# VH-VL binders against Probable ABC transporter phosphonate/phosphite binding protein PhnD2 (phnD2): the designs that were tried, part 6

Target 1, 264 residues: Probable ABC transporter phosphonate/phosphite binding protein PhnD2 (phnD2), of Prochlorococcus marinus (a3pdp9)
Amino acid sequence: SADPDKLIVALIPDENAATVIQDNQGLKDYLTEAFDKEIELVVTTDYSSMIEAARNDRLDLAYFGPLSYVLAKAVSDIEPFAARIKGGTKTYNSCIIGNTKKGVTSFDDIKGTTFALGDPASTSSRLFPELTLAENGLTKGKDFQGVFLGSHDAVALAVQNGNAQAGGMACPILKSLKKKGVIDPSKVTTIAQSSPIPQYPWTMRSTLSPELKEKIRFTFLDLDSDKVLKPFNADGFASITDSDYDGIRKAGKLLGLDLSKFVK

## First folded at step 10 (VH-VL)

Design j47 (from j1 with light chain D91T; framework fv_acimtamig)
Fold by ESMFold2-Fast, scan of step 10:
Structure j47 (fold): chain C 264 residues (1-264), chain A 121 residues (1-121), chain B 106 residues (1-106)
Amino acid sequence: as target 1 above (264 residues)
Amino acid sequence: QVQLVQSGAEVKKPGESLKVSCKASGYTFTSYYMHWVRQAPGQGLEWMGIIYPSGGDTSYAQKFQGRVTMTRDTSTSTVYMELSSLRSEDTAVYYCARSPWYTSGYAFDIWGQGTLVTVSS
Amino acid sequence: SYVLTQPSSVSVAPGQTATISCGGHNIGSKRVHWYQQRPGQSPVLVIYYDSDRPSGIPERFSGSNSGNTATLTISGTQAMDEADYYCQVWTSSSYVFGGGTKLTVL
């Protein structure tokens, strides 16, 4: 059982690293005070690097996306303990977006285009967009060309400037980018929203001492700091379990993902 | 072993509210969406809306927006559909049906037995 | 608002092949599901994703989908197949059912 003097806290690179690090400074300060420990924030280059860091027991706390969590859980001794809650819900949606000027406003308009995707291990910027398109008769490589841009903000910008005609990303991130003025709502059309997806899980290394694990769990569940919660657009954090992500496991199988690619 | 069991038949008067339950068993309740579909006598199937049981998020068909509310109780693995301001044309069999929550259009693979609701003066 | 069109009725002799159509604009670009509903019973999924068959559904049930028409095919039709059949697609963040086809086995 481990009780380290420094906790390594990894954050999924769902946006550019500078934005992720900057948005989580309030969390870092809060955890430093709560645990009386040094907190090191880590943002890896891509989702697979974070999965590998977890596999090698290098992360004490990790904020994964749903699919990257499922992939990490298969090869790591980690446990999920909290997810953000807002308005009584612990879910979010994936958005399929199109460039308005290029006339991409419906599924039929995606045929023959370049479709922007985030990281290969992203739920809302890869898995759900590809499944939604397949459900509507559009197959990647046959009906459209997919391009992996690595992050949700990269997808939004590529669609806005026409480097891709359509793309898939988290609806909450799109809303945030519009609010910040990064994305012009008149240039990007939302074609479809997915069914609800379970929120990103906070996870901890299972080999941490029972006392520290209990402290971590209650620190998040008791969190009532506007400074920390505002970047997450959350009312707080609520308990979750591994079984909350079983639907993501099934989605991965349906898309035919080679899960072993992320294990190695 | 996978089952959806709905509450019993109801008779209502115009202007009243209806609340139908659907109890799930034999699977992980939070891993599947639950839909509500109705069928008026001698008519076809009509989709009313969807709920994600884990988070409680809902989406309703345009026709029912403002009159329908879907909720769930994860401790009893039960979903509820409430329809307000009932009219005679709301007379129908109401079904719950499950679908995988990992795709927005996946098929409804398991259905409840249906609840007959009669709305008459 | 997307519309799915089915014939109201189809008749077939026992042992022959029944074909039920589901018409929709560019429906071949969508994923179609098919449900069987016997009188007084709940719908049963018989085909999903155009042509896949759920566990327990007989191999005589098959599906196809191209252009503007999806088709449910029942080979060697039996009296027990007499039922209403509904096609379904997802579109515009909603689920759309066809009007249903009553299959009569003569």
Scores: ipSAE 0.006, ipTM 0.500, lowest interface PAE 11.1, mean pLDDT 88

Design j48 (from j1 with light chain W90Y; framework fv_acimtamig)
Fold by ESMFold2-Fast, scan of step 10:
Structure j48 (fold): chain C 264 residues (1-264), chain A 121 residues (1-121), chain B 106 residues (1-106)
Amino acid sequence: as target 1 above (264 residues)
Amino acid sequence: QVQLVQSGAEVKKPGESLKVSCKASGYTFTSYYMHWVRQAPGQGLEWMGIIYPSGGDTSYAQKFQGRVTMTRDTSTSTVYMELSSLRSEDTAVYYCARSPWYTSGYAFDIWGQGTLVTVSS
Amino acid sequence: SYVLTQPSSVSVAPGQTATISCGGHNIGSKRVHWYQQRPGQSPVLVIYYDSDRPSGIPERFSGSNSGNTATLTISGTQAMDEADYYCQVYDSSSYVFGGGTKLTVL
């Protein structure tokens, strides 16, 4: 069991690394004070690299997306402990978007186009978009060409700029990019929103000492005020378990996702 | 043994509110959506809305927006459907039905037994 | 709003093949599900994702979906198959049912 002087905290690269690091500085400062330990934020180049880091016990805390968590859990000794509450729920949605000027405003308009996808191990920028398209009779490689751009902001920009005619991404990230003025709402049409997806799980290395694991859990779950929660961009944190992600496992199998491609 | 068990038949007057329950058992309650579908006497099936029991998120058919509210209690694995400002045309059998949460387009694989609601003056 | 059209009724003799259509604009691009409802009973899923059968549904039930028409086919129709049949799709964050077809076996 480990009680390291420095905690390595990995954050899924759902946006460019600079944005992810900057958005989590408040979290880093809070955890540094709460644990009285050095906190090192790590953003890998892709989701698979973060899964590999977890497999090799290199991460103390890891903020995964749902699918990348499921993939990491299959090959790593990690445990989920908290998910953020935002807008009264611990769920979020995936959005399918189209370029307005290129006339992509419905599913039918996606046929014959280039569809932007995030990372292959993304839930809201790969798995759910592909399932939604298949449900509407559109198969990747047959009815449209998928292009993996690696992150949600890259998807949004590609669709806005017309480099891809359509794409899939997390609705909350789209909303954030519109608020920041990065995405112009008049240039990008939301074609569909998915059913609710469980929020990104906060996970910890299971081999950390029981005392440290308990302290980590309480540090997140005891947050109960806006002032304390502001660094996390959350209304609160709720306890979660591995079984909360069983639906993601089922979705991956339904799409025919070869889990071995991410873990080898 | 997966089953959905609904509350019993009700008789209401126009202007009153209806609350029907649907108790789930035999599966992980938070891993499936719950839908409400109604059927007026001699008529077809009409979708009313959906709730995701894990987060409590809801989406309602436009026809019922403003009158319907769906809620759940995870401690009892029960979903509720409330319909306000009842009219005679709300007389129907009300069904709960589940679908897997990981896709919006899946079929309703398990249905409750139905709750007959009669709205009469 | 998306609309599914079914014939009001279909009649077949026992042992014959019954075919029930479900019409919708470009329905072949959607996934179609079929439900059987006997009088006074809850609907039962008989076909999902155009052509898949749930466990316990006889092989004589099959489905297809292309262009503007989805079809439920019941081969060797039996008296017990007499029921109302509904097609259903997901469209634009809504769940749409067809009007239903009464299958009579006589």
Scores: ipSAE 0.006, ipTM 0.503, lowest interface PAE 10.7, mean pLDDT 88

Design j49 (from j1 with light chain S94D Y95H; framework fv_acimtamig)
Fold by ESMFold2-Fast, scan of step 10:
Structure j49 (fold): chain C 264 residues (1-264), chain A 121 residues (1-121), chain B 106 residues (1-106)
Amino acid sequence: as target 1 above (264 residues)
Amino acid sequence: QVQLVQSGAEVKKPGESLKVSCKASGYTFTSYYMHWVRQAPGQGLEWMGIIYPSGGDTSYAQKFQGRVTMTRDTSTSTVYMELSSLRSEDTAVYYCARSPWYTSGYAFDIWGQGTLVTVSS
Amino acid sequence: SYVLTQPSSVSVAPGQTATISCGGHNIGSKRVHWYQQRPGQSPVLVIYYDSDRPSGIPERFSGSNSGNTATLTISGTQAMDEADYYCQVWDSSDHVFGGGTKLTVL
């Protein structure tokens, strides 16, 4: 339906499902009131499952990561409309981190170690870490062993406890985990930060009615509730376009990603 | 060599705000955490909060939430601690202290000389 | 709301071993740091990460941490060791100090 009574809102599992659902309760309440519709929050088991759900036109709104969005856009009728803004920017960075006690403080220390990665379709916990390491002469499978742990918080915890000696993740998620006391900054060293990455896009399926699409867009862009914005660590939401993600498309091709593995 | 030099002693009235500076030298300013710790006369050490100078990330002790703000200026290698709505109980020596983030688990290895702040009417 | 408990004072004769305890629930799972503060001076780190010594700190200073008690040990205690001693841990989002122990060498 172009104007469904219930909106299915999918959230990328960049952290454990409980945390993602809890952090978005304020948004759910806000959207329920704004649209006078039932809101169902959905967190898939992995990024690929969310891409497949979008491909099958099962999601009304979807909060993707940049790479998972690019992958979904290639096979789905979806459009981006808003991204988090903080300090006047709609970008964030990827961090390469090392275990302090294991002495991992530089790129050379990563040789011969286990490097924690998030989901295969993650931008800041897979794509950018692998490209950054390659630019510094370190190739996955040759110079270090990569292990996919599925989420950013899993990467941070693995590096903190020494199950992986290094890892890659979103810098804002690392900052949040440090502030919450989940990660002890003394146990985890930031080795490098990437260039700016476009922030996670909010998307909607293009087959929604034009009236509903405009209502959704303006509801997000007009959002000023601290209750909703605090979990996003945001000042608000700003308008975005598909072309804002062209840099991610180039990066994905450079890494040689096989699109078919994300839509099967 | 490695030094933390704090601003001078201050006398404040209840309700005013305090802003203490701590200038770092002799090391890479953005590679170490900076903490603020206070000590009331004849009392023990009390942690107020931490700032990561590179990113500006902060975390404050629960007791000071809403009253304390920590900032930094990377161009001058200086951290600041501002405490608002001062009361007589805020009379203390205020210390900045550096902690390495690589090998020491937040041990405060270098301390400033302290800034005595007296809050009285 | 994590709490570290230290004795308010410890007395020892010169040349004897001083032991200062720092009690905390499951403190053995945490990393403990120890500071020495002489009157009118800034604190000085004497032990970090339970048992490591900073450069310049005499070998007579040692530390341990197990179960519910961390301990600072000063062997062959000297008059210059008279000071207040504070233990400190990071717990979740807080850096927690003990109440301090005044060491008297007489």
Scores: ipSAE 0.000, ipTM 0.379, lowest interface PAE 19.3, mean pLDDT 86

Design j5 (from j1 with heavy chain D57Y; framework fv_acimtamig)
Fold by ESMFold2-Fast, scan of step 10:
Structure j5 (fold): chain C 264 residues (1-264), chain A 121 residues (1-121), chain B 106 residues (1-106)
Amino acid sequence: as target 1 above (264 residues)
Amino acid sequence: QVQLVQSGAEVKKPGESLKVSCKASGYTFTSYYMHWVRQAPGQGLEWMGIIYPSGGYTSYAQKFQGRVTMTRDTSTSTVYMELSSLRSEDTAVYYCARSPWYTSGYAFDIWGQGTLVTVSS
Amino acid sequence: SYVLTQPSSVSVAPGQTATISCGGHNIGSKRVHWYQQRPGQSPVLVIYYDSDRPSGIPERFSGSNSGNTATLTISGTQAMDEADYYCQVWDSSSYVFGGGTKLTVL
């Protein structure tokens, strides 16, 4: 049972590393004071690298996306404990977007185009977009060419610039990029929004001492500071369990995903 | 055999609250969305909202926002729909129906038998 | 605020082909589902994703969707097909139903 003097906290690279680290500085400060420990924030190059770090027991806390969590859980001794809550829910949506100037405003307009995808292990920027397109008669490699750009902000920029004619990404990230002026709402059209997706799970390695695990859990669940929560666009954190991600497991199987696609 | 079984008919007065249940069996309860749809006498179908039973996450149609609450109990594979501040216009048959949660916009393949709710003074 | 428009009623003789339309702006870019509802019964899914048929639904039921109109087609219509028919789409964040069409088989 481990009680390290420094906690290594990994954050999924759903946007560029600088943005991810900057958005979590308030959380780092809060956790440093709450635990009386050094907190090291780390952002891996891609989602599979974070899965491998978890598999090798290198992470104390890890903020995964839903699919990357499911993949990591299958090969790692980790447990989920909290997710952000907003408007009474622990969910977010995936958006399929099109370039306005290229006239991509419907599913049929995606035929023959380049479709931007995030990381291969992303839920809202890979799994849900591919399944949604397939259910609408559009097969990757046959009806459109998929291109993996690694992050949600890269997808949004590629679609805005016309380097891809359409793409899939998290709706909350698109909204944030529009608010920041990075994405011009007149240049990018939302074609579809998914049904609710379980929010990103905060996880901890199971081999941490029982006392530390309980302290971590309560520290997150008791968080009510607007200074810390505002960057997360959150009202707080709520308890979650592994079974909250069973639907993601089903979706992954339907797309034919297996771990070997992410650990090479 | 996949089934959705709803609670029995109710008679309510204006201003009261309604709570209808829908018990699922024959499939993995947490792998499908559950929807609530109502139908006023002689009228069409109206979507009220959706719940993801695994996490308890909900989204409601704008018309019902503030009056409807959807919940679930995973130990009994049951979803609930509560509608408050009832009016005579809420008289309807209330249905639960399932769809695959991983696919947005999928059809409702299994429906409950419906619960008739009459709101009158 | 997306709206689906259906005719209130359609009448056909037994053995004839019935067609029920569902009109919506750019509905061809959406996937349309169709439900059959017999008096006093729950709706039954008869067509999903424009043209796919669930197990147990007869081959005489078919669907299409293009432009601003989706169509449910029932070939060799039988007395048992007499029912209300509803089209449905997912519009970004909400499900929308058409007003329903009463099919009469005389």
Scores: ipSAE 0.000, ipTM 0.432, lowest interface PAE 14.1, mean pLDDT 87

Design j50 (from j1 with light chain S29R K30S; framework fv_acimtamig)
Fold by ESMFold2-Fast, scan of step 10:
Structure j50 (fold): chain C 264 residues (1-264), chain A 121 residues (1-121), chain B 106 residues (1-106)
Amino acid sequence: as target 1 above (264 residues)
Amino acid sequence: QVQLVQSGAEVKKPGESLKVSCKASGYTFTSYYMHWVRQAPGQGLEWMGIIYPSGGDTSYAQKFQGRVTMTRDTSTSTVYMELSSLRSEDTAVYYCARSPWYTSGYAFDIWGQGTLVTVSS
Amino acid sequence: SYVLTQPSSVSVAPGQTATISCGGHNIGRSRVHWYQQRPGQSPVLVIYYDSDRPSGIPERFSGSNSGNTATLTISGTQAMDEADYYCQVWDSSSYVFGGGTKLTVL
């Protein structure tokens, strides 16, 4: 088992890399002091690249989205240990949004339009939007055309700018972009919110020493720094297990997802 | 087989511009960073900058900021490095090299064969 | 700017252990990569992440990194190991190479 002097900490590219790195500087500083180790934050170009990095045993800690975690777990020796908690819950929602000026304010308005999707391995910007639309009689490729833009902020901007008439993304990210003034609430309408989704799992590679794994787990579970938690919009982190993501496995199978399309 | 194949040697005059190409094959082009490194005759390696082939984002070493431009064409899996306002001190072998798309700190595992550029009057 | 210092040359007898140092302030907090370059050829990665070997690199190559010095060690040095060796780190916004060390086996 491994106890490296430096820890590689990967962050899912759910927004542009600069934003992800900036939002996690507080976490980097906190972990550097807590572990007394060098911390290297890494952001891959896309979700599949992060899955590939995990498959090749290159990541010590990885903050995945739910679907990308399930995909990585199938091909990697990793284990989940913590997820953000707020108001007593470890869940979040996916939002379907429409361009207000183009009149996209309901499911019926999505027919015949271009629908913006994030990364193909995203839960709240791909999997749940497609399932929610199907539940409302709208099938990708038949009733609307999907376009993969790679990240949640790209989806929000495309819908606001009218490059896509509608799109799917994480509701918490939409809320953040509105607070930052990146998204104008008058230009983007929230059409629907999904059922609750298990929050992003923090994972560690299983080959780390038992002592280091325990230290990592306790460090996150005891974390109470406002500087670290503010970007996560969280009260703290709470324990999770692999079985918490079984619902995501089922949803992925329902959508017919092929693992070969997510691992390079 | 993973390969990086660079364009041929060039002779330039001071004040001209240089544009070197690096064609990638044998792997997913957008999954790896691409770097440019130069080496003056008898001297060491000098990093010039990085390009993210998927998004086209670039970052350049301070010494070359304002003179270097890196671009890519995803349809041909080719990266380009353009250096303007050439001086005799720019005479060097220019290499492209890839690193895994995991972190800015990962090693350069595959290198191009190099392009010799001579700048003389 | 951050500077990595290497000895300009190192000589060793065949079969003996060669050590090449790479000095940098708190370099032990960075990950160090090592490249071998033979005359007229492109660099070849021989050690990455301080101590890991790429596929195809002989076990006689090893690395370490702590404090202010990273070290490339070549045990049972052979004539074919004669080359220039460069260390490399990412400092904060750029990659930095050492000045290079010429290893002579004689």
Scores: ipSAE 0.005, ipTM 0.427, lowest interface PAE 15.5, mean pLDDT 87

Design j51 (from j1 with light chain K30Y; framework fv_acimtamig)
Fold by ESMFold2-Fast, scan of step 10:
Structure j51 (fold): chain C 264 residues (1-264), chain A 121 residues (1-121), chain B 106 residues (1-106)
Amino acid sequence: as target 1 above (264 residues)
Amino acid sequence: QVQLVQSGAEVKKPGESLKVSCKASGYTFTSYYMHWVRQAPGQGLEWMGIIYPSGGDTSYAQKFQGRVTMTRDTSTSTVYMELSSLRSEDTAVYYCARSPWYTSGYAFDIWGQGTLVTVSS
Amino acid sequence: SYVLTQPSSVSVAPGQTATISCGGHNIGSYRVHWYQQRPGQSPVLVIYYDSDRPSGIPERFSGSNSGNTATLTISGTQAMDEADYYCQVWDSSSYVFGGGTKLTVL
């Protein structure tokens, strides 16, 4: 069992690295004091790189998206322990958006367009958008062209600027970008919101010492500091289990996802 | 056997609140959305809202926003629908129905037997 | 809000083919589900995803969906098929039902 002097904490690159690192500085400071250890925040180039790092036991703590977690769990010794809560729930939604100037305001308008997608292993910026479109008679490669842009903010900007006519992304990230003035609400229309998706899981490698694992669990679940929670747009953290992500496993199978395509 | 079993019929007066239950069995409760649909006498089906049993998240049809509340108890695999400020036009059979939670747009494949709620003075 | 339009009633003689339409703007781009409701009973899913049948539903039930009209077809109609039929789609964050069609078998 391990009790390292430095904890490597990986954060999924759902936005540009600078934003992800900056939004998590409060958490880094809190964990540094709580554990009396050096905390290193790591943002990989893409979701598959983070999965590969977990597979090779290089991460002590990892904040995955739901699909990337399911993929990582299949090939690594990690365990989920906490997810953010907001308004009493542990879920969020995926948004399908369209460019207002190009007249993309409904599913019908997506046919023949370029549709922006995030990372291939993203739940709300790939998996749910593709399934939602397929359920509404729109097949990627037949009815529209999909382009992978790697992150949710890249999707939002591409749709706003007309480089893609439509796209899929996390609704909370869209809301944040609108609040920050990065996205102009008059230029981007929300066409649809998905059914609820379980929140991003915080995970730890199972080989950490039992004492450290309990301390990590307690530290997150007992967090009530507004300074740390506000950047996460969270009221707190709640306990989660692996089975909370079984629905994501089923969704991945319906889309025909091959694990090897993300880690090789 | 997959089943949804609802609570019994209720008689209410205008201004009161109702709470209907729907108990699920024969499947993994947290793997399916639960919907509430009502049907007034001689009328069609009307969707009221959805609950995600694992997280407790809800989304309601605009017509019912502010009057309806959906909750669940994972230990008993039961969902609840509360409707406040009852009016005579709320007289209806109320159904629970499940759909897969991992994808939107799936059909309501299993339905409860319905709960008749009569609102009259 | 998206609107689904169904005829209020359809009548057929036993053994004839019944067709029930569900009209919607570009409904062919949606996935349509169909429910059968006999008097005093809960709805039963008879067709999902335009044309797929759940286990236990007879082959005489079929569906299609293109352009502005989805259709439920019942071949060799029997007295037991007398019921109300509802079409349904998911549109954005909402689930929309058609007004229902009463099928009479006389």
Scores: ipSAE 0.005, ipTM 0.508, lowest interface PAE 10.8, mean pLDDT 88

Design j52 (from j1 with light chain S29D; framework fv_acimtamig)
Fold by ESMFold2-Fast, scan of step 10:
Structure j52 (fold): chain C 264 residues (1-264), chain A 121 residues (1-121), chain B 106 residues (1-106)
Amino acid sequence: as target 1 above (264 residues)
Amino acid sequence: QVQLVQSGAEVKKPGESLKVSCKASGYTFTSYYMHWVRQAPGQGLEWMGIIYPSGGDTSYAQKFQGRVTMTRDTSTSTVYMELSSLRSEDTAVYYCARSPWYTSGYAFDIWGQGTLVTVSS
Amino acid sequence: SYVLTQPSSVSVAPGQTATISCGGHNIGDKRVHWYQQRPGQSPVLVIYYDSDRPSGIPERFSGSNSGNTATLTISGTQAMDEADYYCQVWDSSSYVFGGGTKLTVL
């Protein structure tokens, strides 16, 4: 039953650490004032390191991706409490992209190519791309070679530069990179978009005091600051439950994922 | 037991709008997609669109864009399909059907009983 | 738009093997699902992901998918198998159904 003076807040490294930290500064400042506590933002080297930190009870708050959350939940005492909403929606999509100069504009063009993947524990940059390709008759290691680049921005850049001919990533991150001018829309085509995926869950360790857990939940659900929400492209946060991620559990099993490979 | 129960038969006039309901039971409503499929008399199955009940996200077949709307009520585990500007060609049995939401290509494993909609003067 | 082609009808004697084809460009690269629909009833999933059977579907139902043709095979066909059969795939942004095959068991 803990009420620490400092909260350790971990953020999934879905992009390079500098971008992740920068995008979360407004939230850090807001939480510092709301809780009257020191807030330490932590960005691990990879998704498995964040899962391991949660397993060892070292994180007070953790912003996971869907698959990394499911993996962490299996080995740690955490609970989900909020996810971002935008336009009334608590979901996002995964995109399969191809290099236009290399002529990769359809599923058939992916055969015999190098396909860029993010972190092995990523939902939209690994799990959903591999399932979508399999549904279209393309198997990793047989019809194309997969390479894990660790983050969504690395995937986008590799496809743009032709270091990989195709790749999978979160559609919202692709849109953001295009808006920032990091990705040139003329060099990268979107081949397919997945079905909706539940948004990244905010989680807290279950051993925090009941009073602090309620305060944390209220603080996120009541957040309406444009200054804080704009960098996250969010209208606010809405309540979620663990069962919202049951579909991710099924998807992982269908792909035959070995959970032990994601934990150090 | 997993079950999808749809609203009863409708008789409509051209130009009116239709709203069919599909109530889910026996499973976690927010863990599966819901689809709408129609079948005109003596014809085949035609996919209309999909809704993810947790977030309310929708995607519609191009043929129905602009006149179909899918919504849900999580408190009653019910999905709705509205079709506007009805024509005689919209006479059909309308089905709701469930699929896992984690992939865009999974099969429809549970179907509602169907709702017959007749559009005539 | 992606198109799936099925024969309008197939006839088979009781106890014999029925085969129902589903043609599509490079359909062997897609995952094919099959539905059975008896008159006045809702469709029932009988095969998913080319060849997998849902719980409760008899072993005499099987599927295959290669090149430009997917096939539903019903061995030891029974009178109760008389129905319309539909193949289905996901193609990029939508689900596509075949036109349906009426199976007659006489």
Scores: ipSAE 0.005, ipTM 0.491, lowest interface PAE 12.0, mean pLDDT 88

